# Designs tried in a protein design chat: VHH binders against Ubiquitin fusion degradation protein 3 homolog (ufd-3). Part 3

Target 1, 271 residues: Ubiquitin fusion degradation protein 3 homolog (ufd-3), of Caenorhabditis elegans (g5ees6r586to856)
Amino acid sequence: PLVPVPDFYIIGLAGKGEKAIAKLKELNEKQDAFQLNPDQINGLEELFVLPTSSNYSSEVTQSAFEMSLQWPVEHLTPVLDFLRIALTHHSLNSYFCDRERGQELVGRLIAILVSDPADVALKVLVCRCIANAFSHPVGRNLFASTELSTLAPLVVRQVLNEKTVLQMSAATALANWSLALLQQSEQCEQLGPKEDLLRAILNGIESVDSFGYLGEDAIIRLLQALVTVMWGDASVIRLAKNRNIAQIAARLKDAVSNDSGKNIARDIVEM

## First folded at step 9 (VHH)

Design q1 (from p2 with A101V)
Fold by ESMFold2, look of step 11:
Structure q1 (fold): chain B 271 residues (1-271), chain A 120 residues (1-120)
Amino acid sequence: as target 1 above (271 residues)
Amino acid sequence: EVKLVESGGGLVQPGGSLRLSCAASGFTVSDYEMGWYRQTPGKQRDLVADIYSGGSTKYGDSVKGRFTISRDNTKNTVYLQMNSLKPEDTAVYYCAAGEEVLYGKTFDYWGQGTQVTVSS
């Protein structure tokens, strides 16, 4: 079944990174203070050829990210493309998402989204990094609650973008976020995080007149996020009902023809 | 490892139908652009149909109204339903996958192809 989200989604094509590597090398030549050396570039190349289930990490690869994440925002696209892969590796996920480095990473992703870059690819890759961070426990712990009230609204805004790939990447990040919070609340009741995520989603979408411009798969992913964050939690369900979730679900249902999407929207109404 | 495997090609009479399948592994088909292209010997690959991550589609002029691209996310498979086949549809059909907005839109992964032959 699609709800609650059955497992964390991982976004990304791996195994052939010729274009990402070529772009990284091109932009690397424009750097003064944070230029990567050949060993660092080789470490990043290895990420594209290793299986995503590999437990890859190296000090050289860590240092490559530490340097290249300091590049100007307009040069970060290939860096974030490597980072979304790195976050699928348990050791690199644990490294970048630890207590201190993780707070800096979240702040950097927030700053990128706040800058609202014209290049849609950068926004897509931020959302993919967020989604993939949830694939391992340290990333889940970091992104589930760190700066949630700031970051979640920024991600929700990306769901409403005209580009379907950004819609999908952002909605997938929200679905993983919902699952992480659901799993954490089953282990230890924490006050507020699921309500905060639900509020961020509803604040972002409640005034939208029609969802017809969204891709159907992105709508389904957004519905998955809504059902998952509400799953089995009377206080979260009550909040949703007080915010007219039934009317919002009806507008989402109107934008899908797929039976899966209709069923999920109906599940929201029946909760 | 990203892998695309086409199937469903064969010999069919003019006016007939075929359904091609592209089974994908190593990624989720709904997250990326998927496409069908075809190639006649000595010519470049021509667009047959694209399906984008959000589900919207695009078709080559010569196949509009006759061919339909679709996907089944539960099977991680993309299909090409080919109706009202003509001899000029004879080609090797390739499944492709790629990024929609990164590094100049191009397809990075291709299957090995499946032969479609339309003749009496």
Scores: ipSAE 0.342, ipTM 0.660, lowest interface PAE 2.1, mean pLDDT 88
Fold by OpenDDE, look of step 10:
Structure q1 (fold): chain B 271 residues (1-271), chain A 120 residues (1-120)
Amino acid sequence: as target 1 above (271 residues)
Amino acid sequence: EVKLVESGGGLVQPGGSLRLSCAASGFTVSDYEMGWYRQTPGKQRDLVADIYSGGSTKYGDSVKGRFTISRDNTKNTVYLQMNSLKPEDTAVYYCAAGEEVLYGKTFDYWGQGTQVTVSS
């Protein structure tokens, strides 16, 4: 049986985030402008101790992000790590993914993804932020409505990076994206966004001769993204077939030893 | 709370095999770097094997071809299959979790360790 993404992936916390906090404080000391005060730092730290279900929100925490997101891009590692967590909270998700602020956020994320030379850490965190933004409706709406044409190809590009951590993060973002669009299409019968996401994915991976350098988990997530975006949609499926999805799926399957991945690839071919 | 619990250690003869397990709680192992280290008394802790988010692996030179690190995401557990064991593999083996790509090679969490003894 076909197995789409069953639920949104959440890239959660591991412990209390001691390293992230330490790095944040370290970098904060280097800031000439937009230095965080102790209350703002504390507000950010609370994100690591509060459960995601707590729906944490404070003006202090909001201001902390607003200030710290203005730091030089090379200093954004801990900030984005905190943001990844923040986006899993309903209130903060709503705050940062709202129309105006959301567009600003997407712009910032895009800027990081296109930056050269590439900081792998930053790109990983961008992808994780995108993934986690889908944890709530406002974030889902933001990325479902946003310039899919610009951001999606950039995320797909990250899936093909040599670093498996980045592959996984990006593939996870795509999987969540696919699920969000699937759910939305079930409500509004809009095919455009799903087709666009599928095209973005296919445009990025169709020229890859061998996926052997990708981590297996990343491949599985990518396959999940593909099968999910195609799920139950004859038009999208036709599009995929016209773009030789069967051959692509076969190449992905060949790069996976895991039966779960192989099964998804098979399902894609049989759709 | 984050916790790592190792198991599977013991006494084995040279040429034998063991499989270590590290059960993680408090986080999703697939999102982090999971590593096995080993230490003998009076010596530094050495990397045995790492598995990164996404599934890539890294091995210490002395164990390449003999040891395999793997992860079961459904069980939130990382494994170390040790084949062709040698006396020099005798050590306490530790499971570790961290995020190298973000904050460097130091791990954030460690298990209590499990003793592996290879002796005739």
Scores: ipSAE 0.774, ipTM 0.904, lowest interface PAE 0.6, mean pLDDT 92
Fold by ESMFold2, look of step 9:
Structure q1 (fold): chain B 271 residues (1-271), chain A 120 residues (1-120)
Amino acid sequence: as target 1 above (271 residues)
Amino acid sequence: EVKLVESGGGLVQPGGSLRLSCAASGFTVSDYEMGWYRQTPGKQRDLVADIYSGGSTKYGDSVKGRFTISRDNTKNTVYLQMNSLKPEDTAVYYCAAGEEVLYGKTFDYWGQGTQVTVSS
């Protein structure tokens, strides 16, 4: 049946991170003003081996991110890879997603997506950082409270990319975002945020003639995001109908062969 | 710890079918590129099938149309359905996982392998 996403997704937890660590050390050698010291590098290395249940917290690791996030954008891939893991730890999530640092983080992620880098890995990792920020309450609050008119359309654009890993990462971020807004609206009536996310999604995909080039799992995840943002909310459902959700869902349904995906799309079409 | 455990190998007659399973732990299969590779003695590992994080698939030329890779995300398991088996399909089959676009494409994790033997 038609149901919202049951729990927040956590994307791409890697094992030991040997390649990420090696790339970080390589790029660190190229830094002048913001070069990391050995203690800072060791702090980042620990992120890949510690379970999220350990609630890792380290001022050395915090300072490593504060310095390395200032690296040139072409050197940020390993930094963002460490950051998406850091956001799965409650203390580090709370630190980076708080009021002021959170706005700085969002601004940095926006700047990367606006630059439309040739290296698709940067876009993938931005979406993974956004998705993983929802694993803890401070990150949920940051993105549920962020002005949706800027960041959300940038993430939606990534769903339409030719690389299926970027499609999945972006769709997963949107699904987590939808769930966070749904949960927030159930706790406190807030005018407009779910409608704003729905508009951002529909604005981004309404002109697409065929979704056949998208990976089937990415389409299913996008459908889950749509269902979640509309769940139990007559005004959001009415907005979706006025924006031709039935036609859009039919085009998405045509692009999946999986029974689960067809069922979700059909439920949207027939509502 | 990341772990991939293959099962379902065995002896089968030409024209027969076999289903391989790869149970993963320590990571989520939908977040990674997953693949099946096979190796005969003295040869490099050959691509059999890949499934990407978005669900799209790729097949080796010699198995296209006969083999199907699939994924059950609720069981964290990847499958290889092998139909119309030929003696040339005899090999050890390995499950693999890796990042699709980060740090160059390589498969960082491999299972122990499962033997498939096609003979009469």
Scores: ipSAE 0.370, ipTM 0.691, lowest interface PAE 2.0, mean pLDDT 86
Fold by OpenDDE, look of step 11:
Structure q1 (fold): chain B 271 residues (1-271), chain A 120 residues (1-120)
Amino acid sequence: as target 1 above (271 residues)
Amino acid sequence: EVKLVESGGGLVQPGGSLRLSCAASGFTVSDYEMGWYRQTPGKQRDLVADIYSGGSTKYGDSVKGRFTISRDNTKNTVYLQMNSLKPEDTAVYYCAAGEEVLYGKTFDYWGQGTQVTVSS
């Protein structure tokens, strides 16, 4: 059978940036520190007009993010929205996800996810950033290897939020995460990360009695994440079975009307 | 460039059915909220149906049980299946795209609209 997730999901391949741009400018005017200059703003705006395939690279854009990411958390919505797009570009992906800078980014994203009160918009965008980070190798390496134990449970938690947009974004991140780990394991026999991700997912969802409040697409992405992380790995499959994956899959199946989703659930049970 | 193009409108008798399509370009429909609105001359544009990222749907009270919004991600198209049409459903129907969670209730993009007329 074909791998359910053949390619990484990319959120926002093309520009819907008018509101984001407007919001960015509005919030920029409110900044006492780290205010962006016109060139920096322009550098960010270009992200919504350039194809991701263009591999956009600009020191001005980099500096714009470095500056704006220091804004108060409540002002980060447009910044993260731009970052989501930025991470789909190879050069920017490498820049933000590489080494120490990557760790700093992960730390910032984690901080937002654990922040109280909850800002759904910010959490959505964090998940979208995570998802899109997987669009290139450096991002894959960053999120697949470094902060799995801390970040994965936080992302799983977002899947269970009442807002379907957040569910979808988080589930998409998990699906990409699973795919990245699967690909890595095919290159190197490392079972630990896949097991850890599976555990994180199961720990988050196993107590859920009904998934009926989740959007169907989110459920499908979640199922894809599960089946992908389990794919071809007897150890991971055993772990899943020992954690009653069949019952969980059944509950997910019951919440999906789409045949594709049902099929994935069946596949999980039959593994 | 972002574009929404509606189709499928026309004249139908009461009790009849129509299926509207909204073909989107310049973005992926699954990433955003897609909505159908309708407007009659001199009146405000009203929500008919929404489909959110993740697949959840919302319907106006007057169309619940009769209309169904759906999305085909492979075609990057949103549909509105309208059954049991009534004369009161006569309006210009608009497709819209946006992200309410991020930037509020206003949609970012609108189609040109398609006329739906229900008349005996």
Scores: ipSAE 0.720, ipTM 0.887, lowest interface PAE 0.7, mean pLDDT 92

Design q6 (from c5 with Y107F Y109V)
Fold by ESMFold2, look of step 10:
Structure q6 (fold): chain B 271 residues (1-271), chain A 120 residues (1-120)
Amino acid sequence: as target 1 above (271 residues)
Amino acid sequence: EVKLVESGGGLVQPGGSLRLSCAASGFTVSKYSMGWYRQTPGKQRDLVADIYSGGSTKYGDSVKGRFTISRDNTKNTVYLQMNSLKPEDTAVYYCARETWDLYSGEFDVWGQGTQVTVSS
């Protein structure tokens, strides 16, 4: 079943290492203060030959990211492409998403999305890094709580982009986010993080008259995020109903032909 | 099964017009970014026009103002209206569906192509 989200999605498993490696090397030659040495580049290249289930960790690879994440924003596309893979490995996820490094990473991703770069690939990779960070406990804990009220609306905005690949990357991040919040205990009830994520989503999409331009798979992911954040939670369900979730779900339902998507929209209305 | 089938190519005199069609099956064109590309022998494929799922369009520099990409959602078809044709527009024209890949100009489904020849 697709609802609630059955497991954390991992984006980009079929990625194209050759182009990312070539672009990284090209941009590396343009760096002065944070230029990678050959050993660091080799460490990053290893990520493309390892299965995502690998418990990979390497001090050389860690140092490569520590340097290259400090590159100018316009040079970060290949760095983020390597990072989205790194975040699928338990040890590297734990390393980069620890409290201090993780706070800096979240802040950098926010800054990129706030700047609204013309480079669609950069926005796609930010969303994919966020989505993949949820695949392991340390990243999950970091992204579920850190700067939610700022980051979530920025990701929701990307779902409404006209590029299908960005729609899907952003919607998958939201689906993983919803599952992370669903699984967490209510240790911070006064903060209301499920309600905050739901508000961010609804604020971003409530004024959209028709979702017909969105890719069907992205709509299904968005529906999964909505159902999952509401799942089994009377207060979140009441908030959704107060925000006219039935009308929003109907508009999403109208944009899909797939029975799975229509059934999820119905589940939302019937909660 | 996902397929794209181009039609509408042919021989036309300079200054003339043609309308290319790209019929899609196995998916809904309005939910994807779709494009037209063209290729002459020995050269890279050049962007002609893109239409994004949201309806915005983008054109190659050499065709701006002369070509128009559009779609008919009821027929699941993308069109390329080509006006003021020049001999340099002679090429095989391909329609394509955008890939999920990050890098510009990558498409996962291509048609077989349709020949356009502009000659006196």
Scores: ipSAE 0.044, ipTM 0.488, lowest interface PAE 4.8, mean pLDDT 86
Fold by OpenDDE, look of step 10:
Structure q6 (fold): chain B 271 residues (1-271), chain A 120 residues (1-120)
Amino acid sequence: as target 1 above (271 residues)
Amino acid sequence: EVKLVESGGGLVQPGGSLRLSCAASGFTVSKYSMGWYRQTPGKQRDLVADIYSGGSTKYGDSVKGRFTISRDNTKNTVYLQMNSLKPEDTAVYYCARETWDLYSGEFDVWGQGTQVTVSS
């Protein structure tokens, strides 16, 4: 059998930091309130230059996010992109994902996901932020303990979006989420969160007749999320089987050409 | 090898029609957002039409109601049906595969382009 998600996915820099910075500056000029000063802008820019492992953190950078996250929703694209990177740094992850600030962050992310119409870019970035939050323990704890009845279904919904980039981002978030819950359950016998996540996923995808429009990577990561959350847990596996996981996995298998994906789907059926 | 090959361009009179084809190889078009762009000398490439993996379509304002983007998954080909062509539609038309760029809407794979000329 294939191993579940081997490690947390990190949605890192794609070499387009300069564009993000330019957009940030452009939008900053439009801000009447909460305009960033040059030091704050510089603090954010450093996020695209420093390695993720550098554990970068500064009060200036923190303040920059606190200010810019108050921008109008339509201006949040670069802010969330920077946040995505910030969350991969240990100190910043801890800062934004702690109990109080973390809840605020989750609330903001949920608000964006439920917005209609919402810019697809924003939803992509929300999912990427969620995914990257799992890069460190504090973020893992935040989302592992977050009410799944609200956020999880929203993320699952994004997996089924017609935009491939959103599919992948959301599926990646779910994969990381599953891994976090798996690891947590290995430490403490809490089955509730895993069942809840599985239910959320199944509720979202069980009625889909064909997954043919999903990107390959999205399907694979969705399958990874499923197999990971079920991994070694008889109760969760039983729940999945009672919800016809075999049929769902078969449909996903049919929609993916990659052998890795097909194998994961088979593993799910055989669990 | 991942590539796109456009065809179907040519010279037409105003009010005429053309159908452009974009044959993809090395990947499945239905798994990506695909787009048609056009460019005139000295100007930027403009979006003509997009088709998302889910099948939804988006059109530039100037071509709405006249152009139709579609996809044949069996042929791994994207099409642009251009009706009621106008002289201002004259351009090199490019097919592209989406790579997500939050800021500039870039694509990672482009065809070589096909010339469309609308003239009386």
Scores: ipSAE 0.610, ipTM 0.841, lowest interface PAE 0.9, mean pLDDT 91

## First folded at step 11 (VHH; from q1 with E33R)

Design t5
Fold by ESMFold2, look of step 12:
Structure t5 (fold): chain B 271 residues (1-271), chain A 120 residues (1-120)
Amino acid sequence: as target 1 above (271 residues)
Amino acid sequence: EVKLVESGGGLVQPGGSLRLSCAASGFTVSDYRMGWYRQTPGKQRDLVADIYSGGSTKYGDSVKGRFTISRDNTKNTVYLQMNSLKPEDTAVYYCAAGEEVLYGKTFDYWGQGTQVTVSS
């Protein structure tokens, strides 16, 4: 079954990364204070070859990110592409998502999402980094509870973008977010965070007249996020109903032809 | 290892139908732009159909209304249903996968190709 979200999604790990490496090398030539050396570049290249389940950790690779994350925002596309992969490795996830470095990372991701001139590629990669951070516990702790009032609405806005790859990346981040909060509440009763995520989603989409421009897979992922955050929680379900979830679900249902999407939308109404 | 395996090519009569399949492994098709391209001798590969990560589709002008691209995410497979085939559809058909907005629009991965021959 698709709901609740069965396990954390991991976005875009296949391939050798030749295009990302070529772009990184090109942009590295333009750097002044934060230029990477060949060993650091080779360390980043290895990330595209390693299995996602490996416990990869490297001080050279850590230093490569510490330098390259300081590059100008218009040069960050390949850097975030490598970071997206790094966050799937337990040791690197723990390193970058710890309390102090994680707060700096979140602040950087927020800055990119609020930038009007930031290109779509950067926003896609921010959403992919957020989604993949949920693959390990330290990342879950960072993104599940940090900056919910600021970061979550910015991610929701990306679901409404014209580019389907951004819709999908953002909706996947929200689905992982919903699962992380669901798992947290099952370990001990925790009120507030699920309601905050639900409010962020509903605030962002409640005024949309028609979802017909969204890709069907992105709509399904958004529906997964909604069902998962509401799963088995009467107070969250009541909040959703008070916010007209039935009307929103009907508009989402109208935008899909797939039976899976229609069934999930029906489940929301019947919860 | 990323792998794209085409099947379903062969000989058909003009006006006939054929369905191509592209089984993907090593990645999730919903994360990528997937496409079908065809190549005749002496030409570059020509767009037949694309399907994007969100499910939207595009078609080459010469195949609109006759060909349909689709995706089964459960089987991690992309299909090309080809109807009303014409001799000019004769080509090697390739399945491809690539990123949508990163580092240009070129495809990163290609299958081995499958021959489609409409008469002769």
Scores: ipSAE 0.411, ipTM 0.713, lowest interface PAE 2.0, mean pLDDT 87
Fold by OpenDDE, look of step 11:
Structure t5 (fold): chain B 271 residues (1-271), chain A 120 residues (1-120)
Amino acid sequence: as target 1 above (271 residues)
Amino acid sequence: EVKLVESGGGLVQPGGSLRLSCAASGFTVSDYRMGWYRQTPGKQRDLVADIYSGGSTKYGDSVKGRFTISRDNTKNTVYLQMNSLKPEDTAVYYCAAGEEVLYGKTFDYWGQGTQVTVSS
């Protein structure tokens, strides 16, 4: 049987990023502090023209993010959009997700997620950043191990938002998260993180009577997250069953017309 | 690089059906808003249908019940199933992609278009 999530999802638009760049420049002009210089702006712009698989690294680009991430939260939209892309590059992933810097990043992302619900765009971008952080080992380690108890429930909460784009982004983050933990568990016999993620997901969704308001693709990603975190782990499966995963899966299945989604739900029940 | 390529257009009789395809590259279609527009010479481009990240769909009033927008994530392709076609549906159909909530919720990428002609 094939793992439901064979590879990490990467949320990227390999375009010119004209709107993002324009917005960044516009907001940069409004900054009283931490204004980016032309070189820093150029360093960020390069991220939109480089392939996602590129190993792009630049001190100028790094400094640009260090500066711009200090902007007021309402100005962070383009910054996070660039960060989303940056995190798909191995060197930048390592830079931003490593040790203390990684913890700072997580803290910032958490702060945004707990902020005003009206900031849907920012929350979407946070989820996309989280998802893309899993594209490389350092990011996987950061999010899979450090702030699971705080961050996971927040991401799960975003899955249940009325905005489907936020649902999808958050569910994608969870799917990647599950995959990362699965891979780690295959290397190390640590069951705790998988159980914790499962608990976080179940805690968030178990009271939902109907998932009909969720986008079908978001549901599928959520199902993928569930089945992946449970995959091959008797302890996690037992935990899920004790938490009525079969009923939850049934409700998710009812909200999906796609056979792939239905199959995943059935698989969850049959585990 | 982002690219959208439409196909499936052609000549069809009234009451007939066509299925348009939009093959996307450079991004994952499920993460973005995808749409179909149509345009006739001298007229404004109109939204026919869109599918949002997550799978929600929306249709123009003139095509509701007749057209279906769908997405195959495995093929990274968006489709427009057009049934019960009418002469008024004659247009160049364009595939579009864009952010749903970022930067004004506009489509940023467009295909080259495919001609759909409904005529007896």
Scores: ipSAE 0.759, ipTM 0.896, lowest interface PAE 0.7, mean pLDDT 92

